# Ledger of designs, part 8: VHH binders against Formyltetrahydrofolate deformylase 1, mitochondrial (PURU1)

Target 1, 298 residues: Formyltetrahydrofolate deformylase 1, mitochondrial (PURU1), of Arabidopsis thaliana (Mouse-ear cress) (q93yq3)
Amino acid sequence: GESLDSSVSPVLIPGVHVFHCQDAVGIVAKLSDCIAAKGGNILGYDVFVPENNNVFYSRSEFIFDPVKWPRSQVDEDFQTIAQRYGALNSVVRVPSIDPKYKIALLLSKQDHCLVEMLHKWQDGKLPVDITCVISNHERASNTHVMRFLERHGIPYHYVSTTKENKREDDILELVKDTDFLVLARYMQILSGNFLKGYGKDVINIHHGLLPSFKGGYPAKQAFDAGVKLIGATSHFVTEELDSGPIIEQMVESVSHRDNLRSFVQKSEDLEKKCLTRAIKSYCELRVLPYGTNKTVVF

## First folded at step 1 (VHH)

Design e10 (framework vhh_7zox_3)
Fold by ESMFold2-Fast, scan of step 1:
Structure e10 (fold): chain B 298 residues (1-298), chain A 122 residues (1-122)
Amino acid sequence: as target 1 above (298 residues)
Amino acid sequence: DVQLVESGGGLVQPGGSLRLSCVASGFTFSHYAMGWVRQAPGKGLEWVSDITSGGSTGYADSVKGRFAISRDNAKNTLYLQMNRLKPEDTAVYYCAAGIPTEYYDSRGLDYAGQGTQVTVSS
């Protein structure tokens, strides 16, 4: 036998819980008591109750002893509260126990967003497992991106598309084991059949400040419109083009002194930062559905 | 006024060659990607070839190795050299500006010409 020294402190690990239900008296108390009763310590608690809606949103960050409060019991205890309040959403993540989200990255010709995602992933700053990269464009094997993917054992799937055949069934097969998809400048419109068949969240980066400049070539559209702010938008993909709920936006000032190349360069910098922030927020359970086409972001 | 004027189409026998030209005016030609799209009888538009402002070229698999796209920025002119023509190449060929890789659902066009008929017969 091995014996444990009883003077050793327990290993406390972080947990996150998000909750969404109809607004009612005592929800915060019940959720807080659940954590405290098991010896957990709340590090952060954020609440949103819209002024014109009878709905409640919360996100709590806490630390707990997984010996005293086993992972399965954490789920059961929060599920009991969710059933009591008829919750629309109740999700717990414990990053040190739960598997990382599995993602696939889809892109077309432009790779600056993919490059940023790969660098942040390599640095341990994106809490995901990248299962593969899919593109409707070929890439030379001697490029930095292709060498990076080879070095890390990440498959690259070239899926040749035409306007008559977007190869959506082939893409669905490649992504079947992912938790969500990331469109990192993928310039094909995903059909309603694809979105229904996939059945999980798809997050896109759009190189324009939505709801303006939908569709192709938004930097050119913005330049021609004489805007004074350009931006990038990360959003959930829905059947309606560039119209899904917004997760994150970033902006930069422009003037009559910026030419189209300057607009494009500023846009690309905003795109890579915007997408990375949105994916991190999503993985940390900060993004929740709100209303018909909006988000709560904690 | 933006104007794209195609020429060089005609009737040619299988295995023959044609060179299409497109003269552009009313915009800064050298700043635009340019390309050729075609529409065969009873079919939709098909992208044939494009060339970026920097001179990088792309081709549809059906024409790769047979067609060559080029541009002359000093003359605001786009060319398509068509070799080893097949009956299946019979179509109206349109010159187009603004074929970015960022277009959704199809090869997008900022401007298109009136087209030039190419008939490969007998």
Scores: ipSAE 0.000, ipTM 0.158, lowest interface PAE 11.0, mean pLDDT 84

Design f01 (framework vhh_8fcz_2)
Fold by ESMFold2-Fast, scan of step 1:
Structure f01 (fold): chain B 298 residues (1-298), chain A 122 residues (1-122)
Amino acid sequence: as target 1 above (298 residues)
Amino acid sequence: QVQLVESGGGLVQPGGSLRLSCAASGFTFSNYAMNWVRQPPGKGLEWVSGISGSGGRTTYADSVEGRFTIIRDNDKKMVYLQMTSLKTEDTAVYYCAKGLRYSSGWYPFDYEGQGTQVTVSS
């Protein structure tokens, strides 16, 4: 026989750690030393310490050998540091080992955001498992959306709603096994009771540049107001309408030469891109709640 | 009735080439984007390539870019997929799919044909 090279390099896999605690001396060193002491290599390290606030946020990306630093030990080592600093948040995600986040998508009549998300999901660019689609609008089985969902085994639940009965208890039952919800142009306002009952994050796309043009028909409001920029906003849902912490925003220029139809078309294009970027950022642990109604985005 | 009839599939060795054809009828062919999608054994559907109604724009999945070419002949109401440098991972049932009137040649789509089997094996 032929002599084979006996040197074997370990397979290094990526990990992400996010950390939030009261600000203190030595946090960065302690977190960095934790990774380095186990033979990990830090690829990126972002820190935010707000002005006039005694709080600390960090996000690190690293690679490590799961044989030398087993997944359970990674959790234990970071938990030891979290206890020392009384951390408000300490989360590790290892995408090659940990299950993808499970989501449900809620929509009404318009499906451009759903279509874009399905496209990005199929391309492997949206790191989620889609458990189901829920709509308060019935769709014919021969439409391209319904055929796509059937082909991929994604259930579609038609839940007929009225102003008097939003069927929130039925929706809560359908989404009980999800990690978070995505509102992809769902046009019913979710109640405080729904949000408390669900108890997890809900991410919405609003077809306007918040905090301006809240509520219905923001493209028409913008057109009537004579704005020179339109936009879309993705945000966490809170009990107050269109007022939750902002995750992502996108804008496009408009002029006196754009009619209402052009405003609507540009709005729809921004909405689908804004939502998919927000969901990807969320899944990568880039978005953390900050203050009463703000976000840190790494 | 909309009809899409695929042909040209078969057994080919790795590194080989195949040309798939799709004959369309029952709609104004030049008004719609056309797509190729595939379903590998034991996997879900994946989009492969798209072409605009005029043929002026083409787009490809990253996995096939540089190896596959989509073309159409509006006079003959045909769309083709020229496949080169075939890999075992390209083994799938390939479907021709009618896009939306204003689609850029990506899914979702509102009709698929019966499919044609491509097997890449030595």
Scores: ipSAE 0.000, ipTM 0.087, lowest interface PAE 22.6, mean pLDDT 82

Design f02 (framework vhh_8fcz_2)
Fold by ESMFold2-Fast, scan of step 1:
Structure f02 (fold): chain B 298 residues (1-298), chain A 122 residues (1-122)
Amino acid sequence: as target 1 above (298 residues)
Amino acid sequence: QVQLVESGGGLVQPGGSLRLSCAASGFTFSDYYMNWVRQPPGKGLEWVSGISSSGSTITYADSVEGRFTIIRDNDKKMVYLQMTSLKTEDTAVYYCARDYTGSLWHSELDYEGQGTQVTVSS
């Protein structure tokens, strides 16, 4: 037979593969050959082998024809390689086929991070499904944020907290169907019992450049210390306050000409950008655990 | 409440075999990566083996590679550690541990059980 239809091209779709195992000769070649043998094309390949540890990390971005290499077969082929190398992690994500991660957003009085997340989400720039917003502060229904959430069918849960009752069991019930949790200026410390009960990743924005200026009023601490850079830090939440593995940091220059109000304003601008970048990186499989309290970020 | 209950430990001579079991409850077992960790007398915890939620990705510490086999049964909510060619250095309390995320890309441990003692001695 003869082909008369020249208008139909193979539909190539993007895939991401993350791999972590004991370091061994030929891993990159084996992973690359897997993609090439099925007619896929690698667009990017990042590798990290720590200086003092015999472990291997990689992240590949590729395009492939899902007719020639079905989604289930992609998983099977990478799982075969993972088994042969005894991989700690081997994860494939195909954004056009796989379901988006489900998240809940927690915040207190300040909403600049929530607003930025909602803006990026509406623009299709955050690959998540927002299941709900939870706050320990009540918000008027006529505010921009509340009208936005109503228009998009995103529930807002006001969970009144006190020093004696953080209502963590109620929050756990609200977030049980999420893939990870985002603290967007939630000012209550989550207990070890909450973190164990949730059992999944919690990502926080801290309005200071960690490991400096932990705790309250980091912008004021920075101002008083006469720093020349201020920043914001997104990190995984652990039982130790402001000490979890760092995902992303953003900085901006400051000088003697900046007053405290300027420091606060610059801090808020960095916070919203830092958190959205961290969440995007996490969803794109760019952030992997490394060592005791570190991250690999591709 | 999340519970992990280990069993199957005991006294065994060098070169012997034991099969450890871990019964899980209080969570959706099939969503979580599962691990075995151990604590030798007078030492800290060391990771031994891990198995993904589906059972398709399996990993071992260098010290046990080729001697131990991790298996899971999602229908029974069980994870097992088949131990062969046991050495005196394998003497430890063995703990079953749930991963934080249930994701194949995250290996941080969340919950540990009460443990089961393995003693390898002539």
Scores: ipSAE 0.000, ipTM 0.165, lowest interface PAE 15.7, mean pLDDT 83

Design f03 (framework vhh_8fcz_2)
Fold by ESMFold2-Fast, scan of step 1:
Structure f03 (fold): chain B 298 residues (1-298), chain A 124 residues (1-124)
Amino acid sequence: as target 1 above (298 residues)
Amino acid sequence: QVQLVESGGGLVQPGGSLRLSCAASGFTFSTYSMNWVRQPPGKGLEWVSGISWSGGSTTYADSVEGRFTIIRDNDKKMVYLQMTSLKTEDTAVYYCARPSKYTVTYGSRHFDYEGQGTQVTVSS
């Protein structure tokens, strides 16, 4: 039958908990005891307490029996601890039970980041559901990316924009059912009204090593400046251009032997890797807010 | 749309009192715990106080314990912070915040669901 035999081992599934509160004696013990009291096993536990602030950050990975500790009870038990410590963040995710994050991908002319994300998604390496792709550029139906989207039933929305009309209300309607938004080389600046209207996280890839080389043509700016490192930055989008909290950065060495085209090619390779790593980290609850414009990344 | 609107801040002398208010809309307020957090000049966010969804339990940072009281009114969708015996170290922008359920939300303010904040200045 369907009854569990006592000779059969329980199916243990992974859970992740992230926690941010004022630093206090006993937090680790309370969190650990919560898991252990329900028969869960901690596989990893990371803690960060900044030197200049009396705040506590943790991320725990554990395995548990969802029959003995039902998903709703996991939330209630951690919520009780969060309430005790007045936690700013207390998030539990159980990847095998919880719905995947729904995302929309925005891009302009360049598609190398989109293509990389689609390949990682197809390989099961990017734990998201792609709701749609939105672009302010048309693409021919016979291109590799358009054929891929059609094969997988992912809608592509061409939204023609100008400096005078960014069509933000149309874009907001298209993305209303997403959990977060990804800018994969979308070259229009999203307004404060858009960000307030969307009300959720927006993650961008910038093709420069922030805080240097903000704005347009950062690879050319880097080339002209004679830098010895070129980079890409993935960050949360805020109203201030290229100034949101940084999630991930990647760098590559450059020399006088690299021409501008070589700088651009190295930049594109860093961009696609940087963005996919940032999105994976975000989905795994590795990224927590720290201060006014910083992140903790576990 | 989730909104939290803080009010009640101002200039007060050391030893004085202020009552902060937070009006919530756009979500089922009675199912969420609520928190007050603050940002002193030149420092990061500091948690101040929390209250359970029912109002049955409260908790406070050591620095404010015995001086601040958090209360909520689920019918009015309000959370309050009664501050007494204010110190110069309490000078900060105060934000009303709620915890995330599924994901970390940064938005334009770098943490989960905050309002515009209300400035509290404690100075002679």
Scores: ipSAE 0.005, ipTM 0.227, lowest interface PAE 10.8, mean pLDDT 83

Design f05 (framework vhh_8fcz_2)
Fold by ESMFold2-Fast, scan of step 1:
Structure f05 (fold): chain B 298 residues (1-298), chain A 122 residues (1-122)
Amino acid sequence: as target 1 above (298 residues)
Amino acid sequence: QVQLVESGGGLVQPGGSLRLSCAASGFTFSSYWMNWVRQPPGKGLEWVSGISPSGGSTTYADSVEGRFTIIRDNDKKMVYLQMTSLKTEDTAVYYCAKEGYDLTSYSAMDVEGQGTQVTVSS
């Protein structure tokens, strides 16, 4: 992180706090008072209380002086409130101080999503540390993507897979030090055993507008069905194929004048943007799972 | 010294087939990706196809996908390009090239041979 050591003019830095507990009176007041008592200023505050459940979700963005309110004290103060309300989740991130989330990117033959992720990462628009890229396909070292990875010191791991042997134990070892995984057109289904063994979030891009057109060739399925909207979906991975909680969706209009190639091209363009938006939202603590198969997105 | 010797080119009619060969020497052949690149008349080098050191993975330019097949024989130190459904736009000098870590474009690829001419015309 950057060191903030100027004492002549207070430097205010941004923080984000996410809170989830059973609904109760006075939660917003206690959370906002915590920030204000330390001289922090709230820039944004979002609250969600579902109509049929007595649960509370909030996300606050604030600025504060890290000299007056040290990073460790921020955690302690919010933890005191979390204990009072029996919070299920209470997380603070301070992007200028806290380490970036570590991710691995998994892909198969198609690399348009990987290329987009790498461009956004290089531009500082994807706030992650990319620990490695894993693929079940070898790639020529003289391709632009492989040379990009080499120049930036990002390892590429070729893990040869078949339907009978998905090499899941080898992949688990490669990703053990990551905070979450990104499937950027990885075309092997991850087993329940893999998901339990990994134990953290896995985010996928599906090249179709879920819950329609699950599985293979969604653009072809959409073309054959005569749809007027094509789309892409980013979602959390669960044991059920293309059925995990949805994080982000993007759509574009199509007509009888679009051929199958046009459908595929529009789909690929939406996939790239959809996945980058989902990952950015996740890293900013905007995406929270709730219920069995839903999300809160702030 | 690295040496690559291409052969198998010639004159074919549109829709025809050719098999190109490349004999490699002077390096550990089984340790490098091998590629086919071509230079059409009056144009720069364009990449056609690549094959991994083990032969387990292949990649193709969109213009040749489904029509061309790249194969290697590490014991013989050979790489091949099987070409089918040839089009007039496939007319070019074809080169085989070993991988290079600092290449930013296919025009800067490590090409050591004189190439083999493929002409697609009636």
Scores: ipSAE 0.000, ipTM 0.106, lowest interface PAE 19.7, mean pLDDT 84

Design f06 (framework vhh_8fcz_2)
Fold by ESMFold2-Fast, scan of step 1:
Structure f06 (fold): chain B 298 residues (1-298), chain A 123 residues (1-123)
Amino acid sequence: as target 1 above (298 residues)
Amino acid sequence: QVQLVESGGGLVQPGGSLRLSCAASGFTFDDYAMNWVRQPPGKGLEWVSGISWSGDSTTYADSVEGRFTIIRDNDKKMVYLQMTSLKTEDTAVYYCAKTRGYSYGLPKSYDHEGQGTQVTVSS
């Protein structure tokens, strides 16, 4: 018999807790005591208290024994503290127990961001389950992307859109079982009705350094403006175009010696890295709401 | 039974002011964050403002920041929305809602939604 299957040693697993409430004396002590009282050990603890606001943000990383502190009890114990402080946000995630976030990826003609995400996902570096890919552009079955998706059983939905009909109700049906959406160079503007109907977070990659160069052709706008830095921005989608809370930005130097093609090529590389970093940060509970249109990033 | 009762709505001219009230019962009021959300005619629900359990932390939608002020009175179990410099775009049914959490950026779900009070900004 396999006696080791019935005689397991305590295995400590990682947990993450994020907390946002009104600032008060002793919050750090109460949160720390909650973990310690159950035999957990804190590995990292970040706190942010804004200068002009009486609010408290924290993110803790800890290890614990799920036999001594069952997953349901972790939720109950943190919920008790959330009730005590009237918390604005209190979320716990245990990556080895909790299901991965389910996402759908939306794109148009350009696929460099999708390709990067698929490679990171295959390498185990992107902690999501990809439910499907949706595009308003048809792709040949013999392309690398289409062969990759078929090989991994990821559906590709071609949803033909026009300026007059964005097929948003069809897209909502396709994404109903996702935890959040990723716009990987999807070039149709999602309406307020879509965002309300979806009711969950949507993360976009914008191929420009926001808040500058909103809208179409940001690399050309940057080139024409004579900028010395080109960048990419990942942000939450809101009804206002390219104005949602920023999650991640990446930059690279440019000069008068870079032509428009060079600007576009540098932009594409930054877009790939920026989006994957933003999605990873989101999944690790590093990104918290701040001032309705800002983020705290731990 | 959780109950939220909004009042104070009415017809007001552009540039005017109005104060909305929400009376809460059936739950421990000072354990919950409170929110105001609105539904314009023919549109979806839009979050307007939030206030922490103590009243010391407030947050506002960009469209109303600087014009609206959210206040609570825990002793009276009341939350208020003081509206100034009202615009025609502020025309909506206003709802009071309790919550314990926010999505990234804006609250998307509420533990309980009130009955509503109509605000009409028109000449």
Scores: ipSAE 0.000, ipTM 0.179, lowest interface PAE 12.0, mean pLDDT 83

Design f07 (framework vhh_8fcz_2)
Fold by ESMFold2-Fast, scan of step 1:
Structure f07 (fold): chain B 298 residues (1-298), chain A 123 residues (1-123)
Amino acid sequence: as target 1 above (298 residues)
Amino acid sequence: QVQLVESGGGLVQPGGSLRLSCAASGFTFSNYYMNWVRQPPGKGLEWVSGISTSGGSTTYADSVEGRFTIIRDNDKKMVYLQMTSLKTEDTAVYYCARGEFWSGYSDEPFDYEGQGTQVTVSS
């Protein structure tokens, strides 16, 4: 049932549930009945069933009374259904009860993506706790970004890497208490040992429309190729360079009238927007694994 | 001392083939991503191809995809670039470059340790 307006309103809070299993008759009914039976109200429900694959994906948004349906009981009820269907994924998030995801931001010389992330975070538009910023480049204390970080109590770790020492063990120690990492124009290659040692998701921004323009100088490659669209791609980091599952892409038109400087400026604007949208989608449980190297994005 | 020594360049006709070699010394070769970068006459540096530490992953610029193949031999500390169907636009000095970067970051992608080898494609 729907909640009615009153002078003493129950505290209704939002919840999100994502579900992935083998396709079967009545899954939607069983999942929705679980919410309804506890007095919850579904606000949105998305389903994906591929044509030639016997799998089911769903994401539901609902509101509920945590007095009537305690947080631990929400987990138990959805796990009962997950066990019955042999689910590959069943995750519930309640943003007002569950801790925000903790992230670290890694960058090199260019800071436009970091600056955008910090502004969105300050405005309450990114649902994360920023534990620290890590860079292989030193920054002057009187720069805008350094003053911002100091004002907000966010540590900046200058990790002076050399050609012989990437300091990956030091970085792993700094990020051990994070839920995922964000590469905001970080130019060092993270090794397979780092990715295995970290063991959690790493999200990158690439200033090219993948799968095109991998590797160095992507804006110049696009300019030289005479493209009519430029883009940016946010993706999960894997051991295969610029080949991890894609989360978000953004594009903008270009023409023969754009010079290289114009291409770079348009690229930077797309990068910062693409990364922030990808991180927001990830935190809202909109991004689910699909197939061998793809995503479902609700 | 870190050294990268390129060889195999020369004069070739359009449609021809060349194999470039790069001999590495002075560092733990198997720990580094390796690249080929070129500089056409009167132009800036252009990235051509990259290869992961194990050789399991390779990437190519769109202009050379399907025509060039990058290979490495960690035991011999060598990187190679096999070039086929060469075009006049491929005329450049080719550099073997040691790298520690993610694709999409163009501010400082390479160390540029080699002296280069000239490739000229002309009839």
Scores: ipSAE 0.000, ipTM 0.286, lowest interface PAE 11.3, mean pLDDT 84

Design f08 (framework vhh_8fcz_2)
Fold by ESMFold2-Fast, scan of step 1:
Order: sequence, then structure tokens, then C-alpha cells
Structure f08 (fold): chain B 298 residues (1-298), chain A 124 residues (1-124)
Amino acid sequence: as target 1 above (298 residues)
Amino acid sequence: QVQLVESGGGLVQPGGSLRLSCAASGFTFSVYAMNWVRQPPGKGLEWVSGISSSGGYTTYADSVEGRFTIIRDNDKKMVYLQMTSLKTEDTAVYYCAASIYTGEHLPSQEYDLEGQGTQVTVSS
């Protein structure tokens, strides 16, 4: 390998820290001083204190010397502050050192969101490791998507479900080593027991602009209502799905010139892009839940 | 445990009427769209009708429009399909299905069935 001369300039690498606690005097100063005292340089610092809550959210981007401030010490120093403030959340990511988030993708018969995510992942635009794809539907091995998964060594797990057995325990075992789940048109209801047993974030895509046009056929509902904007929504899954905090929304203009097929096609394209953007934002620690059904997006 | 239980099927003569019922349990019924889909003997699934989570919007396959009415009761966690002017081609096993991801194309057969269905036979 290479040895470093003591006269050589340090290689500075990027880090991200998110922090959530009860609001208190001096939090910003304490967090900023932690970085500065170790010779780090803050590139961006965002703070949100909700108007009606005594809570504090921050996200900082900084660069630091990993020789002077080792990765394990970064965790220790922020953990010390987290304990002092009784933090509800404190997470550090150092993308050049830390492994990518591991995800599993769940889908049913439709695969358009899966296909989009696989292409973005192959292009290096989706900062995750895909551990597997899980479906309650079998797919022919000679389809483009199945050949793609095989070429890239991504397992496809066909988990046949019945009325008597949703096979949630089998799915939980398959996803136990993931950091979060992505529902890319998975059409089975995930029980409260599943969500509790998994215990981590689950991100979904909805083919409508929430909270409008909930339920079946949002593109047709939008068409019949004569809307001028259609959209797609990505959100966290909760036991009460309509209350899940919104991560990302995308919209496109529509007019009297668009027929129903055009509405459906535009909505599907928004769905693909919305999910990919939501997952990227999540991986960059930009999305933090607050309250019962809201998000902070930095 | 999430369950959907269909009932109300039977043998009816052409031109007759039936009301199908679907009882939901184990999930927050009022936040999901509900659908009726059917499988005729020896054929694949076909979507019949859908109703939004609030009940404010309904939609129907062209083959049943004007003859069938979908209704829901969120307090009772029930969805119903009122069928009138029944035809021999309406003979099928009928299933109810919750939709958690809206944006399915019309008509859609891409439902994961949770109940065992209820048999409707239209014949003399």
C-alpha cells in the first residue's frame, strides 16, 4: 500500500448527522462544537422546530479527517450528546466508509416500479444494496426482469399466499437483515403484527396525489373530476395506511386534451420516479418522521 | 389476522337479483378501496366493480354497468354487491379484494384474493 507522510494534507470525507430530541437551549451550539472540536468543517446545517411541539430536528453535512476523528469515535461523540439530551433519534452516515442500506423489494403482478428501480440501481443512481425481490406471484424465467435479476445475482423469492396463510413469518425471515422495505405494488395487506415484528421503516408508492383520490382507480377518479394536476405519493407504511407520513410527491399537468389512457400513463410514469426519489432522499437521511403522520424533509 | 369472507351467492334464474356480502376483519377497513372480481368457469379473473375508501366514488366494468351496484358500510366493515337483471354470463365465483395501491388499469385482474369466494350460478 501507500504510507502517508506527516506533512501531507489530510483526506477529508463527507459525513451526515441527523438529530431529534426535545427542544432545549444550546443544542445547535453543542452539536456544532462537537464537529468543530474534532477539526470537522460544516458544509450545511438545517434545523426545524415545529410551531406546536417542543421538539428539535437537525441535519448536518460536514467533512472530516478520519485519521484525526476515527469512524467509531464519531459514533461515540454523537451518542454521548444523544444520551445527554435523551434523543429520540441520532444517526450518523459516512457514505465512503459505511455499507449501503440493504433493502428488499416486495411486489405482486405488476413490475413497472421494480423495473425502474433496477435500472436506476444498475446506473449507480440508487444508493442501496438490493438483497432480494419477494413476490406472491410467480414469474417466467425468460422474462426481461427475471433475466436481469439472474444476471445481477439478485434472488427472487416466490412466496405463495393463501386466505389461511399470508406467510408473513416467512417474509419476516427473508427480510430480517434489511435496513428497510420497499413496497413496489405489493397488493397484500401487511398486518400490524408484521409491521411490529419487522420493526423498521416500510416505504410504499401510491398512484395518486394523497390525500386526494384514495382507494381504487385514482387516475380514473382524477379524470372524472377534471383535475389540472395528477400525482403520485411515496409514504411510510403504518397500520392505518392512509395516515402514513408522506415522503415525496410528484405532479404533472393534465388538460382536456388528455384522455383516460393518457392520465393512466402519466400517473404510472410519476409513480416510478416518485418511488426512486423517495428512496434516494431516505438513504441520504433527508426524511425524518414527526408527529403521528408528518415528515421533516431536509 | 386479515380476513375477507364472501357470502350471498346461490342459484338464480336469468333476470333475477342477488346481494353479495363481504365481511372484513383484522385491518382498518375504512382506509382501503374495495373491489369485486369474479372468475367464470374455465376462465381467468375479471374485475367487476370498485368503491373508494369513503364510498364517494364507484366504478364498474362495462359488462355490469347499470345492473350492479357496489355499496360499503365502514361502521360494519362490510362491502356489498347488489346484482340485478342477472345473465347466464354472470355465472362465476365472486371474490372481494382490498386495494392498498391505487392506479390499477381499468379493467384490472391483478388482485391478490384473500377470501375463498362465493359461487353465483345463473340458470334455470
Scores: ipSAE 0.000, ipTM 0.243, lowest interface PAE 14.4, mean pLDDT 83

Design f09 (framework vhh_8fcz_2)
Fold by ESMFold2-Fast, scan of step 1:
Structure f09 (fold): chain B 298 residues (1-298), chain A 122 residues (1-122)
Amino acid sequence: as target 1 above (298 residues)
Amino acid sequence: QVQLVESGGGLVQPGGSLRLSCAASGFTFSKYAMNWVRQPPGKGLEWVSGISYSGGSTTYADSVEGRFTIIRDNDKKMVYLQMTSLKTEDTAVYYCARQLETYSSVGYFQHEGQGTQVTVSS
């Protein structure tokens, strides 16, 4: 006979691990053995080693029994390997156990990206907790976006900024408990002091196809230049304006039949889709910066 | 505000020695692993050495193993890189880097320390 095996069968749950270190013999074997030794099964394993560069990037997806391999032990085992290889990045995420990433959303006058993110979030399609919305523009309480935020208990912070006073210390205090920031058409340039003080990732949407059309009015720049493709770019924020590593880009065809209004509308549609895709990829540990200004996308 | 201040760089002849220092402030130093990374002229960042938050484990790039030693003092909130038998290939700006909990550290070296220049001339 058999025991009551079905009542004690392990529930296998998904985990993700990303790893970045100097390239060395045996890394893949050591990472794979770590998972296998605890009874985990690898579902996907992606590796990138840039040409003529002694660095290693990997992303693994696996399933495991959290009773046999407790969440704290998963961290300890991967950190032991990270210490051995002097890893620059070694991050484990277990979506069914770990809290969702906490974000704050920064915006100015335009709210189409915020609205899209709120709808995707409400539909369960954006795997984040929204701690607050911060804007340098005041919004009436009876607008659709303000009513949405009120219904869901998401604070909206109006932070009046000028070129002389960007109120960055106030913003830093509001975002101190976030895992990363999202700039959803925030039109003030964040200083190097802000970025250093925050010390975590900041993701921006730029309403142009980078590296072309940096700065303000990229849709008008594209229209005036007679381009045949218009685009949007989501990227990591660095001190250099619109020059951080690119996470995601979306494009749409344009022609002589498109007026400036059509260019702006197509741009806005690309922006909201591009930003939501970038944030989802980030939360799934799919995008890693490498080199001076590049990304690995798994 | 997180601050990392590197010092101890300079001009040295091949075979010489230097000790780099990094003073940390604005975070709980004893809870983070620390790294030294460098950027040679015209090249990308390369990792040099790492030390665990307790100091119990150290790791080194193959190019520096046996020549460099990483040390930390949690009471003084300092991390050090003792460099010996320096080669012309060790010429770089050296940065002290905190291991973050985020999987992406874009701008990590732009946000954490100004670096210290090491020049090994032949």
Scores: ipSAE 0.013, ipTM 0.331, lowest interface PAE 8.1, mean pLDDT 83

